# VHH binders against Protein DOG1-like 4 (DOGL4), part 41

Target 1, 232 residues: Protein DOG1-like 4 (DOGL4), of Arabidopsis thaliana (Mouse-ear cress) (q84jc2)
Amino acid sequence: MSKMRNLVEEKFLEFYESWVIQLELYLHQLLIAHNNNTMSETELRHLISKLTTHHKAYYTAKWAAIREDVLAFFGSVWLNPLENACSWLTGWKPSMVFRMVDRLRKSRVVLVEAQVKKLEELRVKTKFDEQKIEREMERYQVAMADRKMVELARLGCHVGGESVMVVEAAVRGLSMGLEKMVKAADCVRLKTLKGILDILTPPQCVEFLAAAATFQVQLRRWGNRRHYVTHS

## First folded at step 1 (VHH)

Design f6 (framework vhh_ozoralizumab_d1)
Fold by OpenDDE, second read of step 2:
Structure f6 (fold): chain B 232 residues (1-232), chain A 123 residues (1-123)
Amino acid sequence: as target 1 above (232 residues)
Amino acid sequence: EVQLVESGGGLVQPGGSLRLSCAASGFTFSDYWMYWVRQAPGKGLEWVSEISSSGDSTKYPDSVKGRFTISRDNAKNTLYLQMNSLRPEDTAVYYCAKGSPYELFDYLTHDYRGQGTLVTVSS
């Protein structure tokens, strides 16, 4: 049975499909750059800039969409079940990227002591920020059992008349809170990415971004093989 | 402490021009990419322009391409935005924002942007 999609879901689905296609193109460029040691620093920085710009476009679109319907992102129809299962507050968990960095360290990438120290500091900070958001989210989820939400649950069986206003108010309140949480989570993601890229050299950034993009693309492919997803 | 102070905003008629300035302090200005972003009433932040640390690379969204020009004077720690052929839809608070060497998401996090300067385009 096909899931019902609202306008926000449909629009973002289209956007995301296009965005992923472009990501794959950039991934190809990243891989070429990674395997080509003759690229200048300027060229590498340019490529990195293209990727960061691409990610900025994603969050710009996301934040515009969540203003309209944040709930769409808690049941992201543009993602397969595997991608959704790996999602933390509608996206990747910030602390996860440090595992990618660790993998770089185990490869040919040599990080100097100063970089390692800074990365560790960033890891700690990121973890604390995640925990803070999780606590707030927990508080929010527990608070959902308040008078308004209880009323919503009751009215869900008998919606009509004045009850509609109560339901709408309750949903709006919940949505506003969730939007705040999602934005907070995204900020942590963005800060984490920024921090990592600021610590790494351009060649290291290219390798990191290639790894991240590869993971994202492969996760999608793996998920699609396991679970059929209808695309537009 | 990073400080960014925008100026140059004001009321202008459609088709008019304005030049915004951003005075930067508290960091090595020449080491960072800089951005202009704007926020129209009731809308979210919109990227308007970016410039590399050296100033040799600039980018614009289609919405302002050909009309806006970003520049910088690293000796003066100042960022500029020349806005020509202004339209009513350009009405917004304009912010300068500090980026990273890799043009990452600083303007989205609100950590490194100024208080903004209001640009109103109206007949």
Scores: ipSAE 0.011, ipTM 0.306, lowest interface PAE 8.2, mean pLDDT 85
Fold by ESMFold2-Fast, scan of step 1:
Structure f6 (fold): chain B 232 residues (1-232), chain A 123 residues (1-123)
Amino acid sequence: as target 1 above (232 residues)
Amino acid sequence: EVQLVESGGGLVQPGGSLRLSCAASGFTFSDYWMYWVRQAPGKGLEWVSEISSSGDSTKYPDSVKGRFTISRDNAKNTLYLQMNSLRPEDTAVYYCAKGSPYELFDYLTHDYRGQGTLVTVSS
C-alpha cells in the first residue's frame, strides 16, 4: 500500500488536524480584533497569549514525536505536497516572517524608528542563525556520503541479520543527528517569533499573527485543491 | 535600556535558605513573564523558575519543586526567588531573565538576563 503510516505519524496526524482547526478559530478572532479598533490592550494581550500558547502546544507535541521518529517530519503525511514544498527543516523558514513584518509598515499602525532598528537587528541575527543551521545540514548531508556510510549501505545488500543490525544502528545515528538539527531550527523559529512579538505593540502583534496564520491556512487550502494548483 | 540587577547571593550551609532579588528597569515590568535561570561551574544554563506577568502562574522543574518559590512585586518592579533546603548541587550563578509579554517555552524564550548573583552551598 502507498500510504504506509507508523503510530507516530497516525498520532501526530490526529493532533495536527485538531491543532489547525483551532488555529483557524484563533485567526477568526485575530481578524475581528484587527478590524475593530475598540479592544483594550489587555484584551489584545490575552488574544496574543492564546496564539503563543497554541504554538507552544505545537512544539511540545512535535518534540515528543521527533524523539520517537524524526523522519516522519521530512515529507510529513499530515501536510499536503504544497505545504511540504514550502518547508525549511520541517517548518517555516524564520527569515520569511520579516516579509510579513514589512507589510506592517504599510498598515494604519505604523512602526516607529526604534522598532524598525530592533527588527533589523533581529533580522540580521535570525539570518545568521539560519546560515549556521544550513552549514550544519550541509555537513550532515556530506557525512552521509563518507566512506563508512557507503560501506554500510553496500553491506546491507550482502548479509542478512548481521548487516541489518549494523545498518539499523547507522540509520538510528542519522535520526539522532536530524533530531538535534530540527530542534535547533525550532529554537531559531521560537526566538524569532518571541523577538518580533516583544518589539511590536499589541495591535501590531495582532496584525502580524493574523498575517502569519492567514498565510499558513491559505497554503493548506491551496494545496488541498492541488488539481488546480499542483499538477500531479 | 533594559536593566536587571540581581542580589542576595552568598555562602550558605546545606539545608540553609537564601532569598534572591532582581530589580528591573527600562521596561514595563508588570507586562512581562520573568524567569530565574542558573549556571553551575562548567555547566550550561538551567531553568529554575518562571512567573506570569500577574504572578498568578508559576512553574518549576522537579529539581527545585517544593524547595524554591518565585514571586514578584509589580509595584516595586522586583522579582524574588525564595530558596529553601539548599543542596551543594544548587551552587551556581543565578540570573534574573526577562521573558516576553506572552508565554512560550521557559528558558528558551528569555530575552535578556542580568549580571547574576553567586550562590555557594557548602560547609
Scores: ipSAE 0.036, ipTM 0.478, lowest interface PAE 5.7, mean pLDDT 83

Design f7 (from f1 with R98T E101S Y103L L104Y Y105E E106Y L107F L108T S109G; framework vhh_ozoralizumab_d1)
Fold by OpenDDE, second read of step 2:
Structure f7 (fold): chain B 232 residues (1-232), chain A 124 residues (1-124)
Amino acid sequence: as target 1 above (232 residues)
Amino acid sequence: EVQLVESGGGLVQPGGSLRLSCAASGFTFSDYWMYWVRQAPGKGLEWVSEISSSGDSTKYPDSVKGRFTISRDNAKNTLYLQMNSLRPEDTAVYYCATSPSDLYEYFTGGFDYRGQGTLVTVSS
């Protein structure tokens, strides 16, 4: 039985499906660029810019959607169970990308000492920021057992008449808090991504982005093979 | 309002040197990466240099590497470009640029700012 979808879920599902298709196209270009090793720096930077712009489009759409219904992203119907299981606060965990960077280092990619140092600093910072967000999220989740949420729980059993306003207010409050947390998490993601791209050379950026895109696309494919997801 | 004002351009002979300056205002200069870009007549914008917020990291394209040096003085909110061994192909309007928006805005539709530019003409 398919989950009932609201308007926000349906719209974002449609967006995301298109977005992923475009990502696959960019992935193809990234792989070509990586394998040819003949592209000019300008061409590489242009390709990198296209990818970053594509990611910007995702977060633009996401943030617009979460303003309407942040709860949709905590049960993301556009993701399969495997993708959802790997999600940290409605997206990829920022610290995970450093494993991709490490894989680059194990490959033919040579990072200079200065780059390694900066990456390590960024890793530390990213982890710190993740932990901070996790603590805040924990605090928020624990605090959900406050008067408003208790009232919501109570009224949820007997919703009617004057109680509707109270329930609605409580839900709005909850959603606002969650929206803040999601935005905070996204900021860490974006900072991390930008930080990595700022440290890497254009060829290294292309390889990194290819790795990241490959992982994302394959994760989706693997998940879909295990669990059928109904798409629009 | 973000403002970037370039200066230091002019006419120079091949092999000559120029030092460009960019005065920044309207944002916390020291928090952002800065860039020099140029546009030659009939050509598109070309990236020519970048520098990190602290100034400890710089990058150049092969076209200018070894000849151009980007630097910054955060206390003066000023960006510099030392150009040595200038060539006729370096003739262009040079712009300083930045993305002073926070990362949120940057990744959700933020845009870069650049000044009005300063003309550099390399000719014998």
Scores: ipSAE 0.010, ipTM 0.252, lowest interface PAE 9.0, mean pLDDT 86
Fold by ESMFold2-Fast, scan of step 1:
Structure f7 (fold): chain B 232 residues (1-232), chain A 124 residues (1-124)
Amino acid sequence: as target 1 above (232 residues)
Amino acid sequence: EVQLVESGGGLVQPGGSLRLSCAASGFTFSDYWMYWVRQAPGKGLEWVSEISSSGDSTKYPDSVKGRFTISRDNAKNTLYLQMNSLRPEDTAVYYCATSPSDLYEYFTGGFDYRGQGTLVTVSS
């Protein structure tokens, strides 16, 4: 069977490969900073700025791509099956990063009471944001199965110019809904990331970002090394 | 411009009932899912009910299922929460909340499309 990629998939695959290579280089710098503990606050802030800019570049490229083809991000060809299986609305689940924050409680640079309180408030807000998005996704799934949509799908099986146009309009509407939902999820991701970094000190930010990047890189490596073949 | 105004809160004894109302304006109420959420003193936000735009679908967490009933009147742009068999642990500020159909604008423009809240105190 032929495996085709559309132009959006090809362009984003090329972007993502380069983006991941740069992430691994930044991870190396984060691990040096964390393990050697020799960098000044100014140097740490500069490194954190490089990481935040790198993540912003990802979302800029992603939003341009989903405007053209949002479905490319559901079962992405630039991600291995394990990465795709671990995705929540085309990316990482925002509340999961608080597990990485919990590791900071075991670090040399411990969280103070004021930070713990602010992080807990942010965690609650993040979960509330996730629930709103999940309910909107459920709403779209219910709308897809309502009587009118089922009727439109049935009519699309028959020859008729008007029915074809109506079905195409409905499909376009659903795609626009998915695009807005993915962008909403990405906004929660960006707000959660910014919120955590605003609460943490520069050494804690480095440790957090190193944990997050390590998990992302390791998940990709685990998926790429799978021993199972589906047709053996 | 989007405005939600809650009312109906008050002091009630355990086992009592209250009906909360939320008057909505500034958006097409009948197009939006609506929610009731609460915040007990010193605790985070807790979801207590949701209702679809048409009113045909409702959901509740186990903590209030069978005791609370969410409903809406799209002609009056009003959301309701009927609370029965109230318990001291139901004491909280109750908020009416909505998720605009354009979630992207909702999360990029601001997070909290909820009203000022109405206090419910369950105490003897």
Scores: ipSAE 0.000, ipTM 0.170, lowest interface PAE 12.9, mean pLDDT 79

Design f8 (from f1 with S99E P100T E101S D102A L104D Y105L E106F L107Y L108K F111M Y113V; framework vhh_ozoralizumab_d1)
Fold by ESMFold2-Fast, scan of step 1:
Structure f8 (fold): chain B 232 residues (1-232), chain A 124 residues (1-124)
Amino acid sequence: as target 1 above (232 residues)
Amino acid sequence: EVQLVESGGGLVQPGGSLRLSCAASGFTFSDYWMYWVRQAPGKGLEWVSEISSSGDSTKYPDSVKGRFTISRDNAKNTLYLQMNSLRPEDTAVYYCARETSAYDLFYKSGMDVRGQGTLVTVSS
């Protein structure tokens, strides 16, 4: 188990480092595209597709890894402490991306009334789905505490093999439930991302993706250089 | 079109064995984790087994661990479940399911593809 966990953690650490490097390269392309009024719709759609594919690749790798060891994603070794502290169920909090959307409303590219309405409807649905998952996770954690208390009580009685079987079953149940909750959270993330991109025009998509990538990259840099984190 | 077709179910006595098969088509089978789920009469869906895309990793709940073995043949796009030491409580319709990919999640709202099922009855 520990040997398999070490290999999963090592492989995902290697994957994530490469994934972040590629995200920074895409961010550079997004910023150039945002400042270049001569780029065609086809060129913008191609760039948006690259970012969409990149995020899909992340979730494909993540879901494969959590099948093996979901606990590796709670306090991940490939994330710095600031990134871990800002995580909601092993990733970004879906409702937070609407802060980037709010900045689009104040940008040079004007959102039309129909887009504003659809984005607000999506925001409400995203918050509802997010809160539903939070309630399910709380219920799950309470149930896991009950099992742990039973295990601790039995261990206090020095029962040996019977204690081991109970601990194994409880850990397996915890892992399976956490995997389900993490996937549910990732489903909300991907649906929210797709929903936003479906509502926005290609130039607006580029601006949104640039804002999101900038925040992710900066959060990582701030965490790696803690003495430069500022309160604004 | 994506299809999963289960077969191999039937009537078997307690202590007997059955091998279930699932023929997959319409997607790149070797890219997906696969699993078996079952539904007993009057009950909800229960997870039975999981297998990684390569076949190197498998998982089972305690109710079937040591009795059931999941395997796959990526060249034939086929998933298998070898069931040994069958018990009356194993009576259920068994379904083959594909793990939701990031692609499916983005385009198909996170739905797994499930087949029509194959009935397993463990009785005298």
Scores: ipSAE 0.000, ipTM 0.172, lowest interface PAE 11.9, mean pLDDT 80

Design f9 (from f1, 13 letters changed; framework vhh_ozoralizumab_d1)
Fold by OpenDDE, second read of step 2:
Structure f9 (fold): chain B 232 residues (1-232), chain A 124 residues (1-124)
Amino acid sequence: as target 1 above (232 residues)
Amino acid sequence: EVQLVESGGGLVQPGGSLRLSCAASGFTFSDYWMYWVRQAPGKGLEWVSEISSSGDSTKYPDSVKGRFTISRDNAKNTLYLQMNSLRPEDTAVYYCAKDYSAEELFYSGSFDYRGQGTLVTVSS
């Protein structure tokens, strides 16, 4: 709260707070649907569609924002420290959702063999994609110690003359690289989510989405209580 | 600018009734699903009713089913919540809420589609 915010941070903070409020509304509907087995398939699909659309809206907004300032997302002021600590490349780690699926399997949800197989294949693919992105990110992080970035470090906040151009170019290059990595990570998230929803039945999707939303909302609540951060 | 203004709250005895209203403006009211949500002291937001754009479909959680009735008048851009057989546990600030669209979330300068709320207190 006391941290200086730029325009991108302020705008996205407002967006995210409202986005979370809507998520909570959907969560209640998901929980009702999950606890009441009387809903038709059409109704369930409608609810699933609402959630997927909501998530797509988040990434649409995020990608627009990162074009302006990707660095804002590496110190996300709209998240509490606990949420940030659990973040992988500015979001949830894709492979984490398989633990939620496993939870479903341990509950009353029965997955058929074909579903289990497909989920395992997806898990392997997701892990592979995560590792690929991590390797690329490592390259970027190591490359930060190149001549241009060393010059930036030397000049500090007081840059002038010909060196300004070098510094600006270096920062732009770094930001572009980071933007690419963030988008790549988000693509893996979206592909993973879609993959899971394609494998699960509508009732199973509702339960999965409820679990995911619950986790997200509770993580935020826990973090806020622990760090005395007020969010809507 | 999206505006939602709730009214009709007040103090009522257990078993009593209230009718809440929500005046909507700044958007095409008839195109959106609408909701009533409530927040009791020290608790999070709770969904209490849903109504489709046309009003043909309504849903309620078990906590209020049979007691609350959501309705809308699209010609008047107004959302209603008839609350009967009120209980102390119904005490909360009640908000009307607009369904979010991806486009609105992306382009709108204001993202909070709730009103200021109206307080309902059920007490003997």
Scores: ipSAE 0.026, ipTM 0.522, lowest interface PAE 3.6, mean pLDDT 86
Fold by ESMFold2-Fast, scan of step 1:
Structure f9 (fold): chain B 232 residues (1-232), chain A 124 residues (1-124)
Amino acid sequence: as target 1 above (232 residues)
Amino acid sequence: EVQLVESGGGLVQPGGSLRLSCAASGFTFSDYWMYWVRQAPGKGLEWVSEISSSGDSTKYPDSVKGRFTISRDNAKNTLYLQMNSLRPEDTAVYYCAKDYSAEELFYSGSFDYRGQGTLVTVSS
């Protein structure tokens, strides 16, 4: 028996696989630019634009998909278990990218004091927005638990299709609030990414984007190789 | 650029009805999903309703489902919220909100395209 997937999961799986392949191609371009210093400032800006467009395409596709089935993004079938374990509200945790930015302080393209100040201001703002969403998620999880308890009580009736109809109605209601929360988290992600890119010079942007893409690609590879190393 | 102007709020008795309007300008209204959100005194923002760009799809939380109806007139660039069977807990400032693309979020630096709001008070 193969795993059954709904239409949203099947379409997004196909999208995501293609999206990751393109990310790997962009990563190669970023690494060439970073290692060889072979591109002009105009060429670097164009490369940065390709990466930002690529990430915007991801969120465009994601938001279309969550309107139809937000629950597909919790424990996603297109992500391996390691990628799923590292997710915060269906994606990367916004504050974690500042750990990647901190490594730029030790690179050959050193941050100036004005940039350090702006990055710290952005870090504080990002953590504040992140904590707001975490509080909303906690309130939502309490509401989810209360509603689930009511539905579990009704499931005890399990007569014909009656329990199925009740569960489906509850899930539809909960999904709408969850969709808005996921989109709010994605807004913090995009705002944080834009803020960092606005503060950094084009060579620093390339180094940052290369670090971020490398982590994303390697996390996927590490998780995918897990099933190979556990059998001996 | 983007402007959203809400109107139609006021004082109404429990069980009464109100129709809110939102006049939109500065963007192609017919291309965007639109939302109503509210903020009750001392509480956070609560999503109230949403409507697709064509008007064919609408969604509501259980708290207002069956009582509130969202609609739009793309020819007039206007969003509506028909509120029936109003309750004291519906007392809030109601905001019209525009959906946003990843493109707009990335370049504008703002995802909060809400107007100044319109106050709805349900009290006897």
Scores: ipSAE 0.011, ipTM 0.378, lowest interface PAE 9.4, mean pLDDT 82

## First folded at step 3 (VHH)

Design n1 (framework vhh_7aqx_2)
Fold by ESMFold2-Fast, scan of step 3:
Structure n1 (fold): chain B 232 residues (1-232), chain A 124 residues (1-124)
Amino acid sequence: as target 1 above (232 residues)
Amino acid sequence: QVQLQESGGGLVQAGGSLRLSCTTSGFTFSKYAFSWFRQAPGEEREFVGAISWSGGYTDYADSVKGRFTISRDNAKNTFYLQMNSLKTEDTAVYYCAAKLRYIGSSYPSEYDYWGQGTQVTVSS
């Protein structure tokens, strides 16, 4: 991969910066709603819908981009080093959001037994889906040590234009495998998010989404502050 | 003190059915997720199926999906693998496994307790 940004990286960087600014605006609205009991259930559902649509927009843009260059999402230029260090298969680790769900249990807002049971069942399914993807990644890494891949790498080092088509086909095959894994991971993320929101009441959804957005925004700020602290 | 004991293995013709049981003791059954793994000669242990602590979630390896069913009976401290439409490729030693927490796992290393295994042989 070139250290210069390609077209996919440029477009997604511009998209992501705008997407994060809008997330911060929604976070402000979520915090107001969470700290103020004046919003109706209809108003809360509308706000939750805005956040859900916003997250879906991210995955729509991401999936279009990974079709063109999935490798742009491994070591993303639109993320700071701290955000990249905290990523699992190009995004948040699905099971980690249950830490934010656990905060709902510690708050003054009481989850009923039926919700607790459904959330634990969802945690359980999410962890299992993660492990399936991790096994697929393991198989992918093992395939990289395949005799044929080693032979193609050797050929690429010693034969210029004569082997370009064969090497390019192998690289495209690797990229297609990564695309499938990233999309599978993103499907687990979306199913986990939807599952949590389906189980929670609108006020609990606002609290959950506020916690999630706060963590995402703070992680970005902490990572950006590193440049100030370490270079100042 | 903790024990998992398989039963129900044996010889069966291709297309036949077997039901494996795993009877447990020494822990609170309802707090555990359970899985079945199998191992053919010369191969690593592979995941077959899992059932969550509540019984509300089940999952299966693609090779057995639609043919095998995992279930649990909390009153009997026993869980089961119903194997239908058996193939010669299903021949293996079948192991039951238990994991504290809410889900089974496809990773053998995550299991707290294991049975000793029961042989299943499917003839053509």
Scores: ipSAE 0.000, ipTM 0.129, lowest interface PAE 18.8, mean pLDDT 81

Design n10 (framework vhh_7aqx_2)
Fold by ESMFold2-Fast, scan of step 3:
Order: C-alpha cells, then sequence, then structure tokens
Structure n10 (fold): chain B 232 residues (1-232), chain A 123 residues (1-123)
C-alpha cells in the first residue's frame, strides 16, 4: 500500500462537490428571481434564507473538518489550483465582497444614501477585522521560525521515541493555532455576509448573492478548464 | 425562433473518438444549462451529460463517466460532447437539449431539442 486514504480530505471533497452543486442550483433560482420579478417579498426572503443557511452549512462542515486536519484546507484537494491561489486564509478575502456591492450601485438596483453610508461603515469594520486576523497570522508565522521550533524540527531528523513525541506535540500545537486562525477568518466572512444582507433590500440581496455565487462558480470553471487542458 | 442543430455524428470503430457539437440560436446562450441525451434502437431516450449555465458544474450518466466530456463556448453559442473510448453500446441517436436554467436528467423537462445526430460504433 503506497498511501493510506485521508478520510477528512475524502469526506470534505464529497461534501464540497455536493455543496457546489447546490450553490449552482441556488444561483439559477436567484437569476430566475432577478429576471422575472415575479416573486413576492416573502418568497425572496425565503430564497435569501436558503442561501444564508447553505453558506452556514459550509462553515459548520469546514470547522468540523479542520478540528481533524486543518492542513487539508491549505492547498485543498477539492479546489483546483486557481481557486487555491486566490485563497486568503483558506477562503475568500472578506473585503473583496464590497467590490460586488459596488456593482449594485451601477445596476438597475439603486442603493439609497442611507444604505451606502451603512455599507461604507461595514467595509471599514470588515477591513479592521481583516487586519487583526492578518496580524495574528503574522505572529503565528514568526512563532514557527523561533528557536524552539527550529530545534524541534532538527530533533525530527532522529528516529527515536523522545524526538517523535516532541515533534508530534509541536505539530498538534501548530494545527490548533491554524484552526483558531481559520475559524477567526471564517467568522469575519460570516459577519460581513450577514451585515451586507441586513443592509440590502430583498431584491438587492438576490442580485448581490447572484454576483457572489457567479464569481465563485466562474473561478472554479476557469481553473477546471486550465487543469483539463494542462493534463489532457 | 429558437433552434438547436447537432453536428459531428458518424461511424467510428470501438475504442475511437467523436466530438459532437450543438449550435444554438434564438435565445441568450450564456443564461442556460445544456444537456445531451441519446436514444438507442428500441430503447427510451436516456440522459448522457449536462453542463450548467456557468460551466462550473457538469454531470454525466454512470455509463459514460470518465469517457465523455461536455463543454460550452459562449462566444460561439455552441456546446460540445467529446466522446472517447467509444463502445458498441454507445450506438444511438444523440440529441442536444436546452431551455432550462437548471439542467435535468429528465428529457420531458426540456423546452428545445435538436433533430438528432446518429452515432454508430462498430466492433
Amino acid sequence: as target 1 above (232 residues)
Amino acid sequence: QVQLQESGGGLVQAGGSLRLSCTTSGFTFSKYAFSWFRQAPGEEREFVGAISWSGGYTDYADSVKGRFTISRDNAKNTFYLQMNSLKTEDTAVYYCAAGRLIYSPKSHEYDYWGQGTQVTVSS
């Protein structure tokens, strides 16, 4: 047996494939709602709620998986190389979604001044939270290069019980630190998404969610096409 | 108004390859999912594969997974079925289907169909 199966990676790959399939189904529903303007406010709110629940389901599954193997999320096997290259702490950069909000200002969907002010306040708060996470990641990366970690890495070159136990403890410590950092970044993502949806009207939420899902799906499409051409 | 036309069918030896094309007109190509179906002599029409409107999701019948690839070209209003490692069991009339924002493996749920193109795989 040249390699053991990685249950966390295999399980999350299966989950993610299903999650992306459902995201595309929701995207089609969002486009129907946007184009036909036939849905009631109650129906639009229900659709928005389904998308919100769908995104929360992703983070619930992700957090369960990172408790077991956080490193699976750095260079994920369920993401193509382009998706991995565009990742910021294992996902989308929170401030990026405000570029999608800017598209609403230029669309047939008109934002009122009060909404623009609230979105700007949220953008500033999101950038602040983002910078806080970046400082924590910098501290984490510096800690990996300190003298203790260098000594532990050196000990890992020796095959013996003492060095194996010390290296295992260090690796668990690194994993726990990364897990905390990834969860912190994901919390900023969820807070940013909720904040935007709370500011927007239901039709504006539909357009925003459609834009976000379209970007995510298109990025996957571009990366998958490149990978196929490279390996064909 | 809406029209779909298949091309690329023909006779091929087992183990060979064919590429089918479906050229569309009369609707906004980039907004729709597209599917391929086939019908063998004496059988009902069966699902072969689908591609979402974004191209980010593809689906295939178990019998063709790993051998067939569906793709789309929005600039040409055309979508394709690349058929590799063909088997005699792949002999059928192949139809392209459109008119849904969300693809379906059920043929009766499609609004628009091509006329079909014959694919014959000889031993």
Scores: ipSAE 0.000, ipTM 0.101, lowest interface PAE 17.1, mean pLDDT 81

Design n100 (framework vhh_ozoralizumab_d1)
Fold by ESMFold2-Fast, scan of step 3:
Formats: C-alpha cells, structure tokens, sequence
Structure n100 (fold): chain B 232 residues (1-232), chain A 122 residues (1-122)
C-alpha cells in the first residue's frame, strides 16, 4: 500500500488501536471503582468524565476521517469480521445499549421509578430517531436505482472530459450523502449515551460504562481469536 | 500500571548533542503513538515530537525541525529523541508521553513520566 492510497484507513487504524488500548485501561479503573464502595461522588464523576471525553474523542476523529473517506467506515479494516458483523451504520445500534441498562434493574444498585420512566421515554425516542435514519438510508439506496444514476453510470463507461466531470460530481454527491447519514447516526448514539448518563447516578453510570466497555473489549477479543479451516 | 522512565538528560554546551531515552512498561508500547514534550522554567508544556506506532510517521514543530529526530524500538519498548545543534532555548525538562492520536489533532490522553532535565549553557 502506498502512503497516498488508503491514508485515511492507515491513520484511523493507528488511532483506533491506541483508542481501544486506552479503553481497556479505563475499563480496569471502572472495575476497581465498581468494587470500591468508598470512592467519593466527586471521584466517580471524574472517572465518568474521562470515559465521556474518550468517547467524544472517538467521534471527533471519526468525523474528521469521514470527511476524507466515508466509505472506509463501511467494512472497516481496523475492525475484525465479528465487530463488522455487529455494526449498524458504521457503529453500534443505539437501541442496543438499553439491553445493558436492563441489567442494572437486576443489579445491587436499584433503579427508582422516576429513573425507569425516564429510561423508557429515552428508549422510545431513541428507537424513533433510529427508525428515521433507517428510512433515510432506504431512500438513499432506492435513489441509486433511479434512471438518472443509471444514465450517469453508463456515461462513465465512455472516454470524454464532459462525461467524466458529470460522473465525478455524482460520485461526490453520493459520498456527501453517506457522510450526512453516518453523522446523523452518530448524533443519535451520542444523545442516547448522554441521556442514559444524565438519568443514572454516578455508581450506576460506572456500572453501565463498565458493562459497555467490557462488551466492546470482549467482542474484539472473541473476533481476533477465531480460527477457520480453509478449504481449497 | 503504566510507567514511563525518561533518561539521558544533562548539561551540554550550545551546538552539542544529547540522546534521550524513555523506557515504557505496563502497556502494549507498540500500540501507542508516542510523544516528546518539554517544559522550560516558568513556561507551559511544549510539544517537541510525535511518532506513529510503526515509526513510519514522525512530526516536529518548526522550533526543532531538522535538529531533533524521534525514533522507537518496539522490541525494547523504548522511545528515543536524538537532539543535535542544541540551543540555550532548548533548556527544559523533557517528558515522554503516550496516548491515542486523533486523526488531525494531538493526543487526547498523555501519560508523563518523571522527566529528564536538559540544560544548554556555556
């Protein structure tokens, strides 16, 4: 691979590997905090802030990268096949985190009725926002089958400066459309994460973040350890 | 526990050279971007150099470009800074730092060791 080719993939691969290792270090701190009932609310809020900042850093880097090459995030080279199989619009499906929240109801840290109500309201809103994005993606995919797009693809098979410029404009438009949708999905992810953390107490936040980080780290480890028998 | 131990500092005359080392432990060194940062007396932290996980990418500010060279040995978990043509304004405590590299930005998380003092004086 040349330095100019796959530069976005190369840079984000290095970023992501380092980001995951830092996530594992934070997971260790979360597990210590979860098992230590003497940690103050101020100390717990500081740890929660570190995790929140770490996740925001991921989206800052991701949005910079998708401005350059959004397609790098569909079937990402820095994710193993299992991680890629679990992706929804280049990341975790927003509604999935409520399955992790459901575990808190069976934990030693009991959710009060007011929290349960707010979490259900957030779940409904998150599912609505998620479905809205799914409809946008469906419309985007249907537009690819439009007569005009078929005509542009046909023109791209013929040598000529005029047709080349028209095809290049169409391809740029497709990439910008995908970038907009990926950012919309990421905004739902961030709003959902913030919403959950705003509803939970600091000890519940630590438990939730530990569960989420554990799942992310274990999914990566499981996918990296897989072995397949190759035939022919 | 993440540990970074800097060494190699000392007193040197203007125009001289020094090689700094940073011994890393407690984390997978080869998976992290590494940085050298410095702090001159009475001033804030200044970024001096950065290096990618493989060593294939390096970057320097104009203040040290052409004089300093960052390198790493992943087999030895060691980061280096070769400093040539040293100037009085290079006098500072030098720190080894690590963290994830944001795509077009500096690292989000820096872990600094004890530092090593470099004094450039006649």
Amino acid sequence: as target 1 above (232 residues)
Amino acid sequence: EVQLVESGGGLVQPGGSLRLSCAASGFTFSSYWMYWVRQAPGKGLEWVSEISTSGGYTKYPDSVKGRFTISRDNAKNTLYLQMNSLRPEDTAVYYCATGPKLYFRTSYFDVRGQGTLVTVSS
Scores: ipSAE 0.000, ipTM 0.173, lowest interface PAE 14.6, mean pLDDT 80

